# Ledger of designs, part 12: VH-VL binders against StAR-related lipid transfer protein 5 (STARD5)

Target 1, 213 residues: StAR-related lipid transfer protein 5 (STARD5), of Bos taurus (Bovine) (a1a4m6)
Amino acid sequence: MDLATAAQVSEAVAEKMLQYRRDKSGWKICREGNGVSVSWRPSVEFPGNLYKGEGIVNGTPEQVWDCVKPLAGTLRAQWDENVNSFEIIESLTDTLLFSRTTTPSAVMKLISPRDFVDLILVRTYEDGTISSNAANVEHPSCPPNPAYVRGFNHPCGCFCEPLPGEPNKTSLVTFFQTDLSGYLPQSVVDSFFPRSMAGFYANLEKAVKKFFG

## First folded at step 17 (VH-VL)

Design c73 (from c58 with heavy chain L103F)
Fold by ESMFold2, look of step 17:
Structure c73 (fold): chain C 213 residues (1-213), chain A 122 residues (1-122), chain B 107 residues (1-107)
Amino acid sequence: as target 1 above (213 residues)
Amino acid sequence: QVQLQESGPGLVRPSQTLSLTCTVSGYSISSGYSWSWVRQPPGRGLEWIGYIYYRGSTTYNPSLKSRVTMLRDTSKNQFSLRLSSVTAADTAVYYCARLTVTFYGTVYFDYWGQGSLVTVSS
Amino acid sequence: DIQMTQSPSSLSASVGDRVTITCRASQDISSYLNWYQQKPGKAPKLLIYRASSLESGVPSRFSGSGSGTDFTFTISSLQPEDIATYYCQQTYSTPYTFGQGTKVEIK
């Protein structure tokens, strides 16, 4: 995919992510505690759910971003239990790239390892917020691999937001809407994402302390 | 319903500039999509010329890039094609079309104008 | 530029026949390929996008398949109104290029 085409695709995803971030209606809380809430609504993109995570992380926005950024030099795979590997397949700009992410098995091996091929755009906003914006694409260098079930990310990513007056804290808002594919019981899928998202925030705080404390 | 309509002179002399306008109704060209020109020489296949993105940037077919300019007039909801230094090889039916892009990299032309024949002749 | 080659250039078939048109890309384009129908004197009309997805309002006798470099377009039962020229188009990378077309006629 060339830069001109990828720029249009990724901008559409980023605009959709902004719409999700600004829309306060229709969310149902499914997990809350330890300063983190997870809520959901039905996805309009596929037969499944859109999940929103909201939490304050003890770390500067720069520190938190270094742990979560889907870019070269990220610390993400070192601490995120849901990420086995993160590989940049092709970089079109410093902030627009194709990636392949693999996940470990989950839920006592009921969820086999998945791989995801995404086009990723990183944006910066005037208030210092940095967002990641991703959705699945095909890439000739990443055909389906029999060792994995190919998953499909619908518009997803995060907003890493400064808190005014609190330079050592960060508001992190996350959105996931992922088609795991395969023949999974819906109850397994529905329990997996809220638990994983809550664990993500807990592990992220530990990671920030480990790498920057 | 989105509708596109080409307008402009049907005859252009060699070495002059070909100019066409596409008028769009049912959608604001500054609100989304890309707005494209495609041409078809008589009895031949289709050639993509370029598009103007709803935010204003342009992308042109490299084979024509040195001679093509696309502009828009958002107050009239129009976008235009200028092709300089034309020859008989530029004789074609010129279509304007809406280019749609999905989150997943899918691109297609879903609405087309009726086409306007432009003949380059002495 | 990515070259798109259609085969055959033209064909004649009877009403009710199965019609198959192929399109080959000069490089791997994954599934980023469309099919258009153009009736005489008219603009092209989108039939199939992303190799196999049927555009809204298009009859189910039209279908597409393929990925990588080799793609197929099928009319399962040719109708008189299907007389047209059919074009494949890649949209993996600009410039977005079309095949040379396949003219379909009734015998």
Scores: ipSAE 0.861, ipTM 0.926, lowest interface PAE 0.5, mean pLDDT 93
Fold by ESMFold2, last read:
Structure c73 (fold): chain C 213 residues (1-213), chain A 122 residues (1-122), chain B 107 residues (1-107)
Amino acid sequence: as target 1 above (213 residues)
Amino acid sequence: QVQLQESGPGLVRPSQTLSLTCTVSGYSISSGYSWSWVRQPPGRGLEWIGYIYYRGSTTYNPSLKSRVTMLRDTSKNQFSLRLSSVTAADTAVYYCARLTVTFYGTVYFDYWGQGSLVTVSS
Amino acid sequence: DIQMTQSPSSLSASVGDRVTITCRASQDISSYLNWYQQKPGKAPKLLIYRASSLESGVPSRFSGSGSGTDFTFTISSLQPEDIATYYCQQTYSTPYTFGQGTKVEIK
């Protein structure tokens, strides 16, 4: 995919992500506790759900971003239980790239390992917010791999937001909209994402302390 | 509903500039999508010329880039094609079309004008 | 530039026949390929996008398949209204390129 085509694709995803961030309607809380809220709504992209996670993380926006960024030098695979590996397949710019992410088995091995091929755009906003914006694409260097079930991300990512007057805290808003594909019971899928997202925030808190504390 | 219509001279002399305008109704060309020109020489296939993105940037087919300019007049909801230094090889039906892009890298042309034949001859 | 080669250039078939058209890309384009129908004097009409997805309002007798470099377009039961020229188009990378077309006629 050339830069001109990828720029249009990724801009569309980023604008959709901003719409999700601003839209207050239709969200239903499915898990809340320990300062973290997980909400959902039906996806319009596929027969599944869009999930939103919200939480405050003890760490500067830069520290939190280093732990979650889908870019070179990320710490993500070192602490995230749901990320086995993160590989940059091709960089078009330092903020626009193709990636392959692999996941371990999950939910008592009911969910076998997946791989995901995404086009990723990173944006920076005037207030210091940094967002990641991703959706699945195909890439010739990443054909289907028999060791994995190919998953499909619909518009997803995060907003890593500074809190005015609180330089050592970060508001992290996450969006997951993932087709795990394969033959999975809907109840397994519906239980996985809220639990995984709550665990993500807990593990992120520990990771920021480990790497920057 | 979105509609596109080409207009401009049907005859152009060699070495002159071919100019066409596409008038869009039912959608503002500065609000989304990309707005493209495609041509088809008589009895031959289709050739993509380029597009202008709704935010104003342009991308041209490298084979034509040295001779192509595309512009917009957002107040008239029009975009235009200028092809300089034409020869008989530029004789074609010229279509304007809307280029749609999905989140997943899919790109296609979903709305087309009726086409305008431009003949290059002395 | 990615070259798209269609085969055959033309064909004649009877009403009810299965018609198959192939399209080969000069490099791997994953599944980023479309099929258009063009009747004489008319603009192209999108039938299939992303190799195999049927555009809304397009009859189910039309289908597409393939990935990588080799793609097929099939009309399962040719109808009189299907007389047209069919074009594949890659959109993996600019310049977006079309095949040379396949003219389909009724015997």
Scores: ipSAE 0.872, ipTM 0.928, lowest interface PAE 0.5, mean pLDDT 94
Fold by ESMFold2, last read:
Structure c73 (fold): chain C 213 residues (1-213), chain A 122 residues (1-122), chain B 107 residues (1-107)
Amino acid sequence: as target 1 above (213 residues)
Amino acid sequence: QVQLQESGPGLVRPSQTLSLTCTVSGYSISSGYSWSWVRQPPGRGLEWIGYIYYRGSTTYNPSLKSRVTMLRDTSKNQFSLRLSSVTAADTAVYYCARLTVTFYGTVYFDYWGQGSLVTVSS
Amino acid sequence: DIQMTQSPSSLSASVGDRVTITCRASQDISSYLNWYQQKPGKAPKLLIYRASSLESGVPSRFSGSGSGTDFTFTISSLQPEDIATYYCQQTYSTPYTFGQGTKVEIK
């Protein structure tokens, strides 16, 4: 995929992500506690759910971003229990790239390992917010691999936002919109994402302390 | 509801500039999509010329890039093609078309004008 | 540039016949390929996008398949109104190139 085509594709995803961030209606809380909330709504992209996580993380926006960024030099795979590996397949720019992410088995091996191939755009905003914006694409260097179930990410990512007046705290808003594929019981899918998202925030808090003190 | 219509001279002399306008109705060209030109020489296949993105950036076919300019007039909801230094080889039916892009990398042309034959003749 | 080669250049078939057109890309384009129909004197019309997805309002007798470099377009039962030239187009990378076309006629 050339830069001109990828720029159009990734900008469409980023604009959709911004719409999700600004839309205050239709969310149903499914898990709440320890300063973190997880909400969901039906997806319009596929017969599944769009999940939103919201939480305040003790760390500067730069520190938190280094832990979550889907870019070269990320710390993500070192602490995120749902990321087995993150590989950059091809970089078009420092902030526009193709990636392959693998996940481990989950829910006592009921969910077998998945891989995801995404086009990723990182965007910055005037208020210091940094967003990641991703969705599934195909890439000739990443054909289906029988060791994995190929998953499918619909528009997803995060907003890493400065918290006004609190330079050592960050507001992190996350969106997951993932088709895990395969033949999984709906009850397994419905319990997995909220629990994993709550765990993500807890583990991120630990990771920021570990890497930045 | 979305319609595209080409307009401009049907005859252009060699070495002159070919100039065409596409008028779009039913959608604002500054609100989304990319707006493209495609040509078809008589009895031959289709050749993509380029597009202008709704935010204004352009991408051109390298084979024509040195001679092509695309502009838009958002107040009239129009985009245009200028092809300089034409020869008989530039004789073709010229189509304007809307280029659609999905989140997943899919790109296609879903709305086309009726086409305008431009003949380059000395 | 990615070249797209269609085969055959033309064909003649009877009403009700199964018609198959192939398209080969000069490099791997995953599934980023479209099929258009162009009737004489008319603009092209999108039939299939992303190798196998049928555009809204297109009859189910049209189908597409393939990935990588080799793609197939099929009309399961040729109808009189299907007389046209059919083009594949890759959209993995600019310039978005078309195949040379396949002219379909009735015997």
Scores: ipSAE 0.858, ipTM 0.920, lowest interface PAE 0.5, mean pLDDT 93
Fold by OpenDDE, last read:
Structure c73 (fold): chain C 213 residues (1-213), chain A 122 residues (1-122), chain B 107 residues (1-107)
Amino acid sequence: as target 1 above (213 residues)
Amino acid sequence: QVQLQESGPGLVRPSQTLSLTCTVSGYSISSGYSWSWVRQPPGRGLEWIGYIYYRGSTTYNPSLKSRVTMLRDTSKNQFSLRLSSVTAADTAVYYCARLTVTFYGTVYFDYWGQGSLVTVSS
Amino acid sequence: DIQMTQSPSSLSASVGDRVTITCRASQDISSYLNWYQQKPGKAPKLLIYRASSLESGVPSRFSGSGSGTDFTFTISSLQPEDIATYYCQQTYSTPYTFGQGTKVEIK
């Protein structure tokens, strides 16, 4: 995929992410604790749910971003238990790239390892917010691998937002709506994501402290 | 319902500039999508010329890039094609079309104008 | 540029027949392929997008399959109104390119 096409694709994702970020209606809290709130609503993109995570992370926006940024060799794979590997398939620019993410088995092996191929746009806003904007795509250099079930991320990502007057804290808002594919009971999927998201924030907090504390 | 309609002269002399306008109704060209031109020489296949993104940036077919200019008039909900230094090879039916780009990378032309024949002849 | 090659260039079949058209890309384009129908004197009409997704309002007798470099377009039961030229199009990368077309006629 060339830069012109990828730019439009990723822009569409970014616009959708902003819509999610701005839409305060229809969310149902499914998990709350340790300063993290996980909400959900039915996705309009696929027959599943859109999950929203909200929490304050101790660390500067840059520190938090460094932990979550979707770049090869970054810290994400070191602390995120839901990520085995993160590979950059192709970089079109420093802020627009194709990636492959692999996950370990989960839920007592009920969920076999998945891989995800995404186009990711990193966007920095005037207020200092940094966001990742991703959705699944196909890439000729990354065909399905029998060792993994190919999952599909619908528009997803995060917003690392500065907090006025609190330079060492970051408002982190995440959106996930993932089709894990395969033959999974919906009940398993529905229970997995809220826990996973809560765990994400908890582990991220630890990671920031570990790497920057 | 989205509708597109081409307008412009049907005859252009060699070395002159072909100019066409596409009028869009039912949707604002500033609200989304890419707005494209595709041409078809008589009895031949289709050739993508380029598009103007709803935010104003343009992308052209490299084979025509040096001669192509696409503009938009948001107040009239129109976008235009200019093709300079035309020759007989530029004789074709010119279509304007809406280019849809999804966040999954899917791209297609879903709405087309009726087409406008432009003949290059001395 | 990515070249798209259709086969055959033309075909004639009877009403009710199964019609198959193939399209080959010069490189791997994943599933970023569309099929269009163009009737004489008319603009192309989108039938299939993303290799196999049927456009809204398009009859179910039309279908598409394939991925990578080889793609297939099928009319399960040819109807008189299906007389047209059909084009494949890759949208993996600009410039977006079309196949040369397949003219479908009825015997």
Scores: ipSAE 0.928, ipTM 0.961, lowest interface PAE 0.5, mean pLDDT 96

Design c73 (from c58 with heavy chain L103F)
Fold by OpenDDE, look of step 17:
Structure c73 (fold): chain C 213 residues (1-213), chain A 122 residues (1-122), chain B 107 residues (1-107)
Amino acid sequence: as target 1 above (213 residues)
Amino acid sequence: QVQLQESGPGLVRPSQTLSLTCTVSGYSISSGYSWSWVRQPPGRGLEWIGYIYYRGSTTYNPSLKSRVTMLRDTSKNQFSLRLSSVTAADTAVYYCARLTVTFYGTVYFDYWGQGSLVTVSS
Amino acid sequence: DIQMTQSPSSLSASVGDRVTITCRASQDISSYLNWYQQKPGKAPKLLIYRASSLESGVPSRFSGSGSGTDFTFTISSLQPEDIATYYCQQTYSTPYTFGQGTKVEIK
């Protein structure tokens, strides 16, 4: 996929992410604790759910971003237990890239390892917000691998937002919208994501402390 | 329902500039999508010329880039094609079409104009 | 540029026949391939997108398959109204390019 096409694709993803971020209606809280709120709503992109995480992370926006950013030298694979590997397949620009993410088995091996191929756009906003905007794509250099079930991310990502008057804290809003594919009971999928998201925030907090504390 | 309609002169002299306008109805060209031109010489296949993004940026076929200019008039809900220095090789039916780009990289032309024949002749 | 090669250039078949058209890309384009139908004097009409997805309103006798470099378009039962030229198109990279077309006629 060339830069021109990828740019439009990623722009569409980014626009959708902003819509998710701005839409305050229809969200149902499914988990709340330790300063993190996880909400969900039915996805309009696939027969599943869109999950939203909201929480304040102790760390500057830059520190938090450094932990979650899907770029070269990322720390994500080092602290995120749901990520075995993160590979940059192709970088079109400094902020637009194709990636492959692999995940370990989960839920007592009910969920076999997955891999995800995504186009990711990193966007910086005038207010200092940094976002990742991702959705699944196909890439010739990354065909399906029998060792993994190919999952599919629908528009997903995060917003690292500065907090006025709180330079050492970051408002982190995350959106998960993943089709794990395969043959999985829906109940397993529905219970997995809220826990996973809560864990994400908890582990991120520890990571920021570890790397920057 | 989205509709596209080409308009412009059907005859252009060599070395002159071909100018066509596409009028879109049923959807605002400033609200989304990309708006494209495709041409087809008589009895031949299809050639993509370029598109203008709903935000105004353009992308052209490299083979025509030096001669192509696409503009939009949001007030009239129109976008246009200009092709300079035409020759007989530019004789074709010119189609305007809506280009859809999805989150997942899928790209296709879903709505087309009826096409406008432009003949380059002295 | 990515070249798209269709085969055959033309074919004639009887009503009810299974018709198969192939399209080959000069490089791996994953599944980013579309199929269009163009009837005489008309604009192309999208039939299949993303190699195998049927456009809304398109009869189920039309189908597409393939990935990578080799793709197939099929009409399971050719109808008189299917007389047209069919084109494959890659949209993996600009410039978006079309096959040379396959003219389908009824015997």
Scores: ipSAE 0.902, ipTM 0.945, lowest interface PAE 0.5, mean pLDDT 96
Fold by ESMFold2, last read:
Structure c73 (fold): chain C 213 residues (1-213), chain A 122 residues (1-122), chain B 107 residues (1-107)
Amino acid sequence: as target 1 above (213 residues)
Amino acid sequence: QVQLQESGPGLVRPSQTLSLTCTVSGYSISSGYSWSWVRQPPGRGLEWIGYIYYRGSTTYNPSLKSRVTMLRDTSKNQFSLRLSSVTAADTAVYYCARLTVTFYGTVYFDYWGQGSLVTVSS
Amino acid sequence: DIQMTQSPSSLSASVGDRVTITCRASQDISSYLNWYQQKPGKAPKLLIYRASSLESGVPSRFSGSGSGTDFTFTISSLQPEDIATYYCQQTYSTPYTFGQGTKVEIK
């Protein structure tokens, strides 16, 4: 995929992500505690759910971003239990790239390892917010691999937002919209995502302290 | 309903500039999509010329890049093609078309004009 | 530039016949390939996008398959209104390039 085509694709994803961030209606809370809220609504992209995580993380926006960014130099695979590896397949710019992410087995091996191939755009806003914006693409360097179930990310990512007056805290809003593919019971899928998102915030808190504390 | 219509001269002399306009109805060209030109020499295949993105940037086929300019007039909901220094090889039916892009990298042309034959001849 | 080679260049078949057209890309384009129908004197019309997805309103007798470099377009039961030239197009990277076309006629 060339830069001109990828720019249009990624712009569409980023605008959709901004719509998700601004839409306050239709969300149902499915898990909350320890300052973290996970909510969901039906996806319009596939027969599954769009999940939103909201939480305040103890760390500066720069520190939190270094832990979650889907870019070169990320710390993500070192602490995120749902990321075995994060590989940049091809960079078109410093903020527009193709990645392959692999996940471990989960839920007592009910969910076998997945890989995901995504086009990723990182966007910066005037208030210092940084967003990641990703969706599934195909890439010739990453054909389906029988060692993995190929997953499918619909528009997803995060907004890493400064908190005014609180420079050592960050508001992190995450959106998760993933088709795990394969033969999985709906009850397993419905319990997995909210639990994993809550765990993500807990582990991120520990990671920020470990790397920057 | 989205409709595209080409207009412009049907005859252009060699070394002159070919100019065509596409008038779009049913959608504002500054609100989304990319707006493209494609040409087809008589009895031959299709060649993509370029597009103008709804925010204004352009991308051109490298084979034509040195001679092509695309512009838009958002107040008239039109986009245009200029191809300089034409020769007989530029004789073709010229189509305007809307280029659609999905979140997943899919790209296609879903609406086309009727086409306008431009003949380059002395 | 990514070259798209179609075969055959033309064919004739009877109403009801199965028609198959192939398209080969000069490099791996994953599944980023479209098929268009062009009737004489008309603009191309999108039939199939992303190798195998039917555009809205396109009859189910049309289908596509393939990924990588080799792609197939099929009309399962040829109808008189299917007389046209068919083009594949890659959209993996600009310039978006078309095959040379396959002219389909009724015997």
Scores: ipSAE 0.874, ipTM 0.929, lowest interface PAE 0.5, mean pLDDT 93

